# VH-VL binders against o27280, part 141

Target 1, 266 residues: o27280
Amino acid sequence: MDSMNVPEVLEIKRIVEESESVKTFIFSWDFRREVRPGQFVMVWDFRDEKPMSVSLIDPVRSEIGISIRRVGEFTDRVHGLSEGDLLGIRGPYGRGFELMGRDILLVGGGIGMAPLAALADEATARGMRVDALVAARTADELLFLDRLEAAGVNISTCTDDGSCGFKGFAHERLLTLEENHDMAAVCGPEPMMFQVMRILDERDVPAQLSLERYMKCAVGICGQCCLDDTGFRVCAEGPVFWSQELSRVREFGRYRRDPAGRRVPW
Key: E = the ipSAE of ESMFold2; O = the ipSAE of OpenDDE; V2 = 0.75 times the mean of E and O plus 0.25 times the DockQ between their complexes.

## First folded at step 7 (VH-VL)

Design f13 (framework fv_azirkitug)
Fold by ESMFold2-Fast, scan of step 7:
Structure f13 (fold): chain C 266 residues (1-266), chain A 121 residues (1-121), chain B 107 residues (1-107)
Amino acid sequence: as target 1 above (266 residues)
Amino acid sequence: EVQLVESGGGLVQPGGSLKLSCAASGFTFRTYAMYWVRQASGKGLEWVARIRSKSNNYATYYADAVKGRFTISRDDSKNMVYLQMNSLKTEDTAVYYCVRPSYYDSYFDVWGQGTLVTVSS
Amino acid sequence: ETVVTQSPATLSLSPGERATLSCRASQSVGSYLHWFQQKPGQAPRLLIHDASNRATRVPARFSGSGSGTDFTLTISSLEPEDFATYFCQQWDSFPLTFGQGTKLEIK
């Protein structure tokens, strides 16, 4: 009636299988409602509603894409859908990534590459040099390598099992890569993001990190999106945060800042 | 590096059959739709056939000129796409290109070197 | 089917000159119009996709514009390697169709 943020029922235009556990769903989108990399939408299957990052933004084709990993009942049901089926989409919501400088490093783990793939498209379109470190448990779980190569991105890979690229974790691979980026963007599992942030802080590379784990509600309506000691609400103030903002949050911390702003061990 | 290598072209009589193969490497083959496009000597390009990925149930689509005579297929375990050509006509004489589209199947991105098919009596 | 027509059939120019190639669709194709370059004995090479987006490693002198039924490929200052045949192609509807080509030849 007096609605704001009512879901629009959209037809699934195309489905692409990114891996055995990840699919990208593509919808026609009216770009009078602008979408930026790092923002999310609420996806409604007419039973449950979940937040999902936008992974493709294509105003030329008037399309958006949403990449969804199979992790539970909602995502299992969505993965069972076909082209022509309907989903409700609300949004976009949240703060997107900000681009600055000439050179950007993207560090993505698993499905965290989804919002970073959209960011890579924007950065390359603006003429930035883009380096991506793509991390996964195994080679078959590395996402968007072909899409990133097509966009002109310089790619480094690592897998926990050594099946592709460097054998080890993202932060271990990062230690072997160059240090001269103007900014970085990071998205993936929290332990990975913490270790990567620590290294980027030591290199004085400003980083933006996407905290999507706690987005279970729309636009700051629920307290479970609130970060421990700062009062940040991920869906209201995030999901994208600068590393300088997150350095004040104890939950990221083997380190704290002293009164002079120095990083010290706990 | 992305490569598409066509093979199986050659000389065949009208009414004959020929099977073209395309070996793909340097990308995740299973996620892409694959296309065949042909070009007669000194003439324009003509789309022939499309096969979609597993997520789209390997759906196939054909140009009217070849419908009922040509069959496109793929083997994801071998990174191969095929074009079985039956009841060949002299007007099927052309260089046949194996083509990979953009990641989300919206424009032709990478072309093979082509294989010549000559249908002559 | 959507018919795509290119003009001129042949364009004779010298290095350093600007080339303007036209492509017209029989019905609106939105922005789903792509440009390819083909040199003798070689496969076509993608230049511009979705009317105006330059493909990877394509020089900045190539640009595309247009929407609906009228599209243009511009080469701002011709280099010797640019003398080739250029094709436009619509991806709005099946069957996918190509123009007949414009041959860019040295004067």
Scores: ipSAE 0.327, ipTM 0.690, lowest interface PAE 3.5, mean pLDDT 87

Design f14 (framework fv_azirkitug; at its last look DockQ between E and O 0.55; V2 from the best seeds 0.00; counts 0 for: pae E 6.8 > 2)
Fold by ESMFold2-Fast, scan of step 7:
Structure f14 (fold): chain C 266 residues (1-266), chain A 121 residues (1-121), chain B 107 residues (1-107)
Amino acid sequence: as target 1 above (266 residues)
Amino acid sequence: EVQLVESGGGLVQPGGSLKLSCAASGFTFRTYAMYWVRQASGKGLEWVARIRSKSNNYATYYADAVKGRFTISRDDSKNMVYLQMNSLKTEDTAVYYCVRPSYYEYYFDVWGQGTLVTVSS
Amino acid sequence: ETVVTQSPATLSLSPGERATLSCRASQSVGSYLHWFQQKPGQAPRLLIHDASNRATRVPARFSGSGSGTDFTLTISSLEPEDFATYFCQQWDSFPLTFGQGTKLEIK
């Protein structure tokens, strides 16, 4: 556990193309360093280090998977790697999801499905009933549908453009779905998560939400991942928060902060 | 929902050729490696070939018994995987199954119904 | 190549009885051993993956155990539809190899 702060150089065992812009990188992992759904690791390409959510946790095979979306120079370089290449991994960091009850609703948008896919695996292994609402801008950006179906998850989809499933946003689709869940877990763009949280709160469904937006600092050392009203550090106190905690954060779902501390609308 | 439908089997003489096709539906075909597994009448199962996804450069791998004679290929735009079988031998007589592995290629998950290949005079 | 051997070749039992099927690998395959059921004229169906994990929609009466070189498939109380051929398969190393099968037949 103490050695989780030291980067370990690991060989990329397998690479899976999840979409045109997302790849999952699979590594052998020593589970003396336990990993839970909702936690993240720091990925080091020997030049830069970035936080990435763990999307696959398999202690039977002694493997973890990390799903990475291509959005900039670091992720472009990592996407150019092949099986057999090396990456530095340290962690895990952050608070993971907590499971309770007999049934769970997962609501994921885009790459936010990555930590939720790992959670779905754990929930199904525990014998829970799992319903997943998978949202994206287009059909090509829906992630893990086949993986979730293979795990026995009951899937609903929505796309902004109507190319797959319900035409509309996650919160609009959620309004048409069953209300009976013991808990929910939500991960995706903050505006989506805010709207979903409001609906779940009205239905009296306790929800956990993953805020990966603020993981710009390594293990909270710079303080940049602090939330405006509560002082929470996402990488130290999150990234997973209960909806009741987030309801007190003014910036959640409304604006974010740049490195200068300025408010930027969603 | 998820389906694999093989075609192209039939009777062929020793030394002849056949091309098997497998039409996939109900899942994101391009993400998966695809496999061919065969079974001779009343006998056990034998892995034949594998083709990986685009992220692994469509890498192919063959059982020694068919290496140099069989070629596995895929067309992601059509959701098709193929098995080109050349220089066929009587011992290649079998039902050929198109198989999808589990999501991260841990075990065989979904099997087609199979197509019979008979190599005889 | 890792050779996988099943025993017995044929097992004759009655509905309601317990069936125990064995699979041995010539070298350690860890837990990367899977069990399939095949009925005449049908494709194989996954029952158990990674030694002990029951596949989706597989009844609770089926269970798997073992690790390394010695593995067992157990059917706690046979139903008429369970009389079929069962194959084990290792996925520790290439080439991927299957056992020769155990035929479960009505006594």
Scores: ipSAE 0.529, ipTM 0.768, lowest interface PAE 2.6, mean pLDDT 88
Fold by OpenDDE, look of step 8:
Structure f14 (fold): chain C 266 residues (1-266), chain A 121 residues (1-121), chain B 107 residues (1-107)
Amino acid sequence: as target 1 above (266 residues)
Amino acid sequence: EVQLVESGGGLVQPGGSLKLSCAASGFTFRTYAMYWVRQASGKGLEWVARIRSKSNNYATYYADAVKGRFTISRDDSKNMVYLQMNSLKTEDTAVYYCVRPSYYEYYFDVWGQGTLVTVSS
Amino acid sequence: ETVVTQSPATLSLSPGERATLSCRASQSVGSYLHWFQQKPGQAPRLLIHDASNRATRVPARFSGSGSGTDFTLTISSLEPEDFATYFCQQWDSFPLTFGQGTKLEIK
């Protein structure tokens, strides 16, 4: 078995509150094991294991950050941890984002901004112009604004309730933005991504989208994260997909499968 | 625009007390640790105090030179950080800077204009 | 505590010249060494973080290098506005400590 498939027990170096429901956990990382924005790791709290996106990649400090939203029992336990506590981390897994061109648009919703924040760092480090459309239900749920700003990202915000920025959804805000980019990276609620992808396709902007599905093995074996009709495994062929690939995925933006394998509409 | 504005500096006698205030704006204050750094005239910089965010239980840290005499505190509802200075000594004379660290607290990235504290008889 | 020592104390140069400032830590601080610029009557300004990363809006003529105990700030071609005092600071361990500063003055 590849060493990458064995969880490494790591100490939480630092915990940062991103919002009321999101915390970033920072770990020392051996960068002999390369990690790319858009890839995920399996986080093991010695009881359960869940896939989490990497939100911080710092090879200079030899650190990574994992942003976790509090949404259930597993994440409740993790959010109860303190600096110095231990977690098991295995990975990274999956296909990350690919940067191209000079200008990139990031469109993120909620916790979907996690991998995009990492991508923003890489893009800005490469001298790319980065625009980010950050969406959330409310102002308090907007993530990484100060971080992105510090990185030189041009930020546009939108909230469902209008508490910050544009009142409305990300795709609605996107329609008001006339500037085109060389590529786009999208991550957030699937209905959002679906609408955003349509707009980007109409504008002939190459787009990559990160999908979220129930993952069990993370190594493309169990099939729990398979997408209907295509057989794409989100953990292996994804989680980052090109829009052209997702156009072949019938379930995209329409439904997902729960842990029991049942179709659950969005 | 990110801004830090210190106030409360002045002249005080040895053994006296003074409370500095720092008003923060232009960023999500509650998520940041905050620092005080001081600089005596014509001298170098000295870290004074640190207060962590709510998520880290507002943990406080002090330089040995001020430990037991100074107290750092914050009011997130007002975007304020404070430095209560008691039992002041002449060697405490300095410009005191309110300082914001980077997003994940790697380095000092934003400084206030500073407020002068003079301890003299 | 980690002691940070800068050299030289004063550096006199002319515009257009190359400036090299040194910072030495009493123990290894990895790459957790930062540089600040301070002009008279002003607060310090972050210049370089983590040994070699230019802060936002810092001109390309500024560069940082080094790791462990020995660090260097280089200004490739001095501009009039670059004459100031420069401080290095370690963030490897608490207490955080600063160098005593290098004053870059016009010759």
Scores: ipSAE 0.711, ipTM 0.879, lowest interface PAE 0.8, mean pLDDT 95
Fold by ESMFold2, look of step 8:
Structure f14 (fold): chain C 266 residues (1-266), chain A 121 residues (1-121), chain B 107 residues (1-107)
Amino acid sequence: as target 1 above (266 residues)
Amino acid sequence: EVQLVESGGGLVQPGGSLKLSCAASGFTFRTYAMYWVRQASGKGLEWVARIRSKSNNYATYYADAVKGRFTISRDDSKNMVYLQMNSLKTEDTAVYYCVRPSYYEYYFDVWGQGTLVTVSS
Amino acid sequence: ETVVTQSPATLSLSPGERATLSCRASQSVGSYLHWFQQKPGQAPRLLIHDASNRATRVPARFSGSGSGTDFTLTISSLEPEDFATYFCQQWDSFPLTFGQGTKLEIK
């Protein structure tokens, strides 16, 4: 795994503006390093390094896409880059989503739709029926709607302010949706995922949820991404976990950890 | 249903000006780059201009043949793309197409029906 | 600038025959070569993107192949509606460039 642990400097081949705050950066990729929906990469801007979800997996074009929300100093610098500029990429890391059955539900909040968009492409390519519940604070922050529609995904939306679709939280909208799925995949703010997981468990829908924790090494050595009570490392045993695995985790939905490993409220 | 409808073509003399419009519907217009492509009789197809989305500061890019004479612009509130053509030459005579790329700009996905511009004395 | 050259300029065939259209780029464009069909009085229509992928609603008799500098569009058994002009176009680098076209005529 030594080549995966060293950043490869890659040219930004294309930048696509997904929203006011989200851009997708596309790179050439040698798919001898296999990539699965739900895995992540570490992005290095030559000053700092952050984990980012892979949102586009295209072996035919030998490309990957990484969607990045502008949220702080690192992401501000990356958003200022142009096509032809360089970034370091190491990975992929972690366990991705597993597809099963014929009917899948995707539940994504904000940037959490990035790995789910990649999963939707794979699911539709297999001929699965895909329903997506896309959540955001406002209509302008709903991600990938046109991409998902073009892929044949059945979309439901919700926004906190009601500017598009259902007014309210993702789990509230979920209660009003049909219960005819073989599995679900969930990614977004952890409080949202906790509430969604409870509903899916009640419905006996197998669910996989993608978690985010602070990461430094990304290969399970440093321990910064561990979950309380289980010792699961988000970077190694996750970031995608089955709902049954997470039911044993007291911290899930309750708190998070800062870079020093300290417990911090959500 | 995705649609692009061009208008504003016509006959003008060399040195004149004309403004083309393109009305877009059926997709999230504000997130796409938009293009103009033209086709002169017997000359094939030629890319003319690109305008990027608001998040990329509406950056524009032009073919050398039209640089300094043509201006592409857009109005996201009206789902419109425009091409202001100044200092027109006879070699600008063509059918002008408004074109939407695929979501990540891999290829030209949707074409309008075109509008004819004739520059002659 | 990447020059894209098509051959032949005109191809005369009958319904039921196989058509083979060629496109050559002056430098490698990888797989970023696309094919369009244009009927008289109509806008171009995407047939094949990224060398070999059929666009939606394109019949299976259309196929594309090639990479780098040499590309082929094949129509396995011509139908009357296939007699049109075909363009290839590269999207590896700006300026985006098109071939001059191959006119497929009934004969």
Scores: ipSAE 0.060, ipTM 0.598, lowest interface PAE 6.8, mean pLDDT 87
ESMFold2 (binder alone), look of step 8: mean pLDDT 94; pTM 0.952

Design f15 (framework fv_azirkitug; at its last look DockQ between E and O 0.01; V2 from the best seeds 0.00; counts 0 for: pae E 18.3 > 2, placed apart)
Fold by ESMFold2-Fast, scan of step 7:
Structure f15 (fold): chain C 266 residues (1-266), chain A 121 residues (1-121), chain B 107 residues (1-107)
Amino acid sequence: as target 1 above (266 residues)
Amino acid sequence: EVQLVESGGGLVQPGGSLKLSCAASGFTFRTYAMYWVRQASGKGLEWVAFIRSKSNNYATYYADAVKGRFTISRDDSKNMVYLQMNSLKTEDTAVYYCVRPSYYEGYFDVWGQGTLVTVSS
Amino acid sequence: ETVVTQSPATLSLSPGERATLSCRASQSVGSYLHWFQQKPGQAPRLLIHDASNRATRVPARFSGSGSGTDFTLTISSLEPEDFATYFCQQWDSFPLTFGQGTKLEIK
């Protein structure tokens, strides 16, 4: 019996409000089911099941956390829950991040900071120097700044409206940062990730990018989750990809597909 | 830089009242639960009260020694947490610390410098 | 309530020596035991959380061990700045409780 594919009904131990629209739900976890940063779980409210990135991995306290942004009916229902309520958790799934070198850069946009926060914890525990560029539309949407600071992470911020840190986009802020890194991990809106990837490629910094829209493919039918002209099996390869893999995908950062399969620009 | 600055301590007679304030800066105050911990001279530390964040409906909790006499409150718009102390006893004499827990709670992370409360005739 | 007891009350050692401080809980607290350092006139400083995890910027000479009811804080080679009072604290159950402290002093 594969315990990863059976939902376990878990009690919500703690709820932390990260922002007006994001909450982190913390559960006791049996680490016989290993979890790595960049992996996700399927969250079941006994009505619908949705993939959510694991944002906290704490084997010392035997806890995991999942950070959920309020964007629709499922997430609205989950946000209405209280400590002591129950949720079904299945997983983990997907390919996680790989750490290499001694100095790493994290570039996160909005909820994309969730899997990167878990990665930051692992990197700092290994004694790595971690620089994080945290981007959002407004100051109130910047996530995990206090958590990252407590972990010893060096933080740079940018907001589209200039309400905190650099006024502008993540890639514009990255151009003003001179430090070189052994690797980078990137998660956020695809247009942001594409622009960041281009800069990192020019600087010869290997990058890993997490594509949220492919999380369902990681638990779906193998061989049907192919990216445009590459032929990659996303259900086996994702959601985390190296930049050299994504540089071969014409779809990445340029267009998406509607329900009819038509290309729609970002 | 994360800072917690307590104020409002002083000398008060038994049966009197005193309100302690804690000004927080350098972090997103509204997302944290906040704690008060006290320490009598040459003695150990004693938890007094805590107040949870908005996501937990600002729930408040008190040590039995102070329940019914002390009230913890917060004002997220001013990044302030308060401890209203009524019916003070000589046993309440202590340095009072405002304390921030770890990000997901579970241990005390950041402590203020403390403010001395002396209850004496 | 869970009572937390520290021993010894005072430990007299010289710089360069190993210090071993003990903390015992009246009932199991799992791994939810933390260690703090306090110098005269200062607030407590977190050293070790959850039995064995060193807090940010705490030197490697500090280590914690134990689970359940018996816990130890070890300082492998004492530096002059390490002479202070050390408190353990459990976070398994409310009310949160602290030990009475171990004073580490120069011999």
Scores: ipSAE 0.588, ipTM 0.802, lowest interface PAE 1.9, mean pLDDT 88
Fold by OpenDDE, look of step 8:
Structure f15 (fold): chain C 266 residues (1-266), chain A 121 residues (1-121), chain B 107 residues (1-107)
Amino acid sequence: as target 1 above (266 residues)
Amino acid sequence: EVQLVESGGGLVQPGGSLKLSCAASGFTFRTYAMYWVRQASGKGLEWVAFIRSKSNNYATYYADAVKGRFTISRDDSKNMVYLQMNSLKTEDTAVYYCVRPSYYEGYFDVWGQGTLVTVSS
Amino acid sequence: ETVVTQSPATLSLSPGERATLSCRASQSVGSYLHWFQQKPGQAPRLLIHDASNRATRVPARFSGSGSGTDFTLTISSLEPEDFATYFCQQWDSFPLTFGQGTKLEIK
């Protein structure tokens, strides 16, 4: 077994409350182990293990951050942890985002902004112009606004209830934005991503989208995260996919499979 | 626009008390630790205290020079951070800055204009 | 505590000249060394963070280098507005400590 597949027990260095439901856990990281925005790690709380996107990559401070949304028993336990507590981390896994061009558009919804925040840091460090459309249900659920602003990202916000920014959905806001970008990176609820992808395709903007699926092994063996028809494994061939790849995935934006393998509509 | 505005400075006698306030605006205050840093006239900068965010249980830390005398607190509902200074000494005379660290802490990226505290008989 | 020492105490230069400021820590602080600019009557302004990263809106003529115990702030070509006091600060361990400052004055 590759040493990468063995969880490394790491101390939580810092915890940042991003929102009422999202916390970022910061760890010291040995960057001899490369990590890219869009990749994920398996977080182990010594009882259960879940895939989580890397939201912070800081090679200068030798730190990474993992943003976790409180959604169930596992995340409830993790959210109960304090600085100095331990977690097991294995990875990183999967295909991350690829940057190209000079101008990039980030479209994120909810916790989907986690990997995009990391990508924003890399893009800005490279001297790219970064525009970010940050979407959430409510203003209180908008993530990383201060962080993105500090990085020099041009932010546009969108909320379902209109409590901040554009009232409506991300794809609706996107339609009001006429500027073209060299590429786009998208992450959020799959229905959102599906609509955003369609718009980007119509505009001939190359787009990468990060998918979420039930993952068990993270190494492409168990097949729990396989996408119908294509056989793409989200943990191996993804989670970041090009729009052209996702166009081949029938289930994209329509349904997913639950832990039991049943089809569940979005 | 991100802003920090200190208030409450003034002249006080040794042994006296003073409470400084800092009003924050333009950012998500609740997610940040907040710091107080002071600077005596013509001198260097000195860390005084800091208070962690709610996610870190509002933990407080103090420089040795002010331990037991100063108390840092915050009110997230009002975007305020405070510094209660008791048993003031002449050496506490300084401009006191309210300071915001970077998003995940690590460096000071936003400073208030400062408020002058003069301890003199 | 980690003591941070700056040199020189005062640096007299003319506009257009290159300025080199030094900061030494009593023990290794890795890259957790930051630089601030302070003008009279004003609060410090973050200039460089983590040894070599320019803060937002900091001109390209400012650069930082170093790691461990020895750090350098360089201003490639001084502008009139650059004459100020510069402080370094370590964030490796608490208590956080600042250097005593280098005053950059016009010759």
Scores: ipSAE 0.477, ipTM 0.813, lowest interface PAE 1.2, mean pLDDT 94
Fold by ESMFold2, look of step 8:
Structure f15 (fold): chain C 266 residues (1-266), chain A 121 residues (1-121), chain B 107 residues (1-107)
Amino acid sequence: as target 1 above (266 residues)
Amino acid sequence: EVQLVESGGGLVQPGGSLKLSCAASGFTFRTYAMYWVRQASGKGLEWVAFIRSKSNNYATYYADAVKGRFTISRDDSKNMVYLQMNSLKTEDTAVYYCVRPSYYEGYFDVWGQGTLVTVSS
Amino acid sequence: ETVVTQSPATLSLSPGERATLSCRASQSVGSYLHWFQQKPGQAPRLLIHDASNRATRVPARFSGSGSGTDFTLTISSLEPEDFATYFCQQWDSFPLTFGQGTKLEIK
């Protein structure tokens, strides 16, 4: 095993435009480095390095895909790249999702659908029944709908502005959906995940939630990704947690931490 | 200079309605959450409501005592936050403060001078 | 709901004395406890945030300590302008709650 976590420089094999603000970057990948849905990689553009979820895991073609939303200087630079350009990738890191039972509910908000799309592919390949609630602020931000449909996933949508599907938040839409699943997987804005977790807990549906926190080292040494109440490090002990683990955390869904570790309101 | 100026307080009968306004200046209003806190005469402070920025979808939260009766809202083009108060009770009599949290830490950094709401028959 | 209880309700002291005000939360709030000063007819003023950090322009005679459930505000040598009511507030969870106040009055 390599004792140093350094980026491997990989060529961008393909770029898929998922929306006006989201692109999926596809790389050749040696699957001796195993990748699970819900794990993340650190993407290095030779100036800065950011965590990104793996959205495509294809051992047959020896490819992974990483979906990146344009939201700032780093992601603007990456979105400006072309096929054949280089990026550094280190990872994968973190604990991925575990599948159980025969019926799974996915609840994704915005770019949070990226790891869930990878999970949906694995779940359907195992013969599971997959329902997905796909949420975004607007219709243009709903991700992976065609891919999920092609995989045989039953899709429900919601948008904050009502431009597609149910008008409202994901947890409000969830209340109107059937309650009979063996497990759920949730990823998106932390306030959304908190509200969804409460509903699933009342329904006794085992749930796994993927948390986003600030990261510096990706191996848990710096402590920048810690949760207050439990000391969990998102990069080392998550990002995927069972809802039972998170039910003991007061910080979850109520406030966030900035890069200096200070609490701020959502 | 950062300023918060509340207005719209007054005398109202039980069951009535009143809309409070808070005019903000001296900072980038659209990026901050905004809070209402009240204080009955000679008593302690009570959080009432808050509203998040546009980037957080204007999410709102309310104290149990006002839930369903009060609505917090904002107009980022005018740098205003509002509190619509319906079905007012005598227990709602208080000075109402508009409050801005610190940007990164979230503690209550800037307070307005308050506007008095009196609910009596 | 996290209940925040202050003691004493009233503290009578003279200028130059040391004041110690206590705040207790009904469950752990970590370090997420703030202190405010309020003079009659005025809005509250932040003194201490996150248990021990003085806000800007707050005199060095004010200090805070504690974590978990027990917190203290100390004024090392009282000035005439320090006679006011002091509130603590938890910001660990909603609903956000304040203590009932400690009135610091001149003896």
Scores: ipSAE 0.000, ipTM 0.372, lowest interface PAE 18.3, mean pLDDT 83
ESMFold2 (binder alone), look of step 8: mean pLDDT 93; pTM 0.944

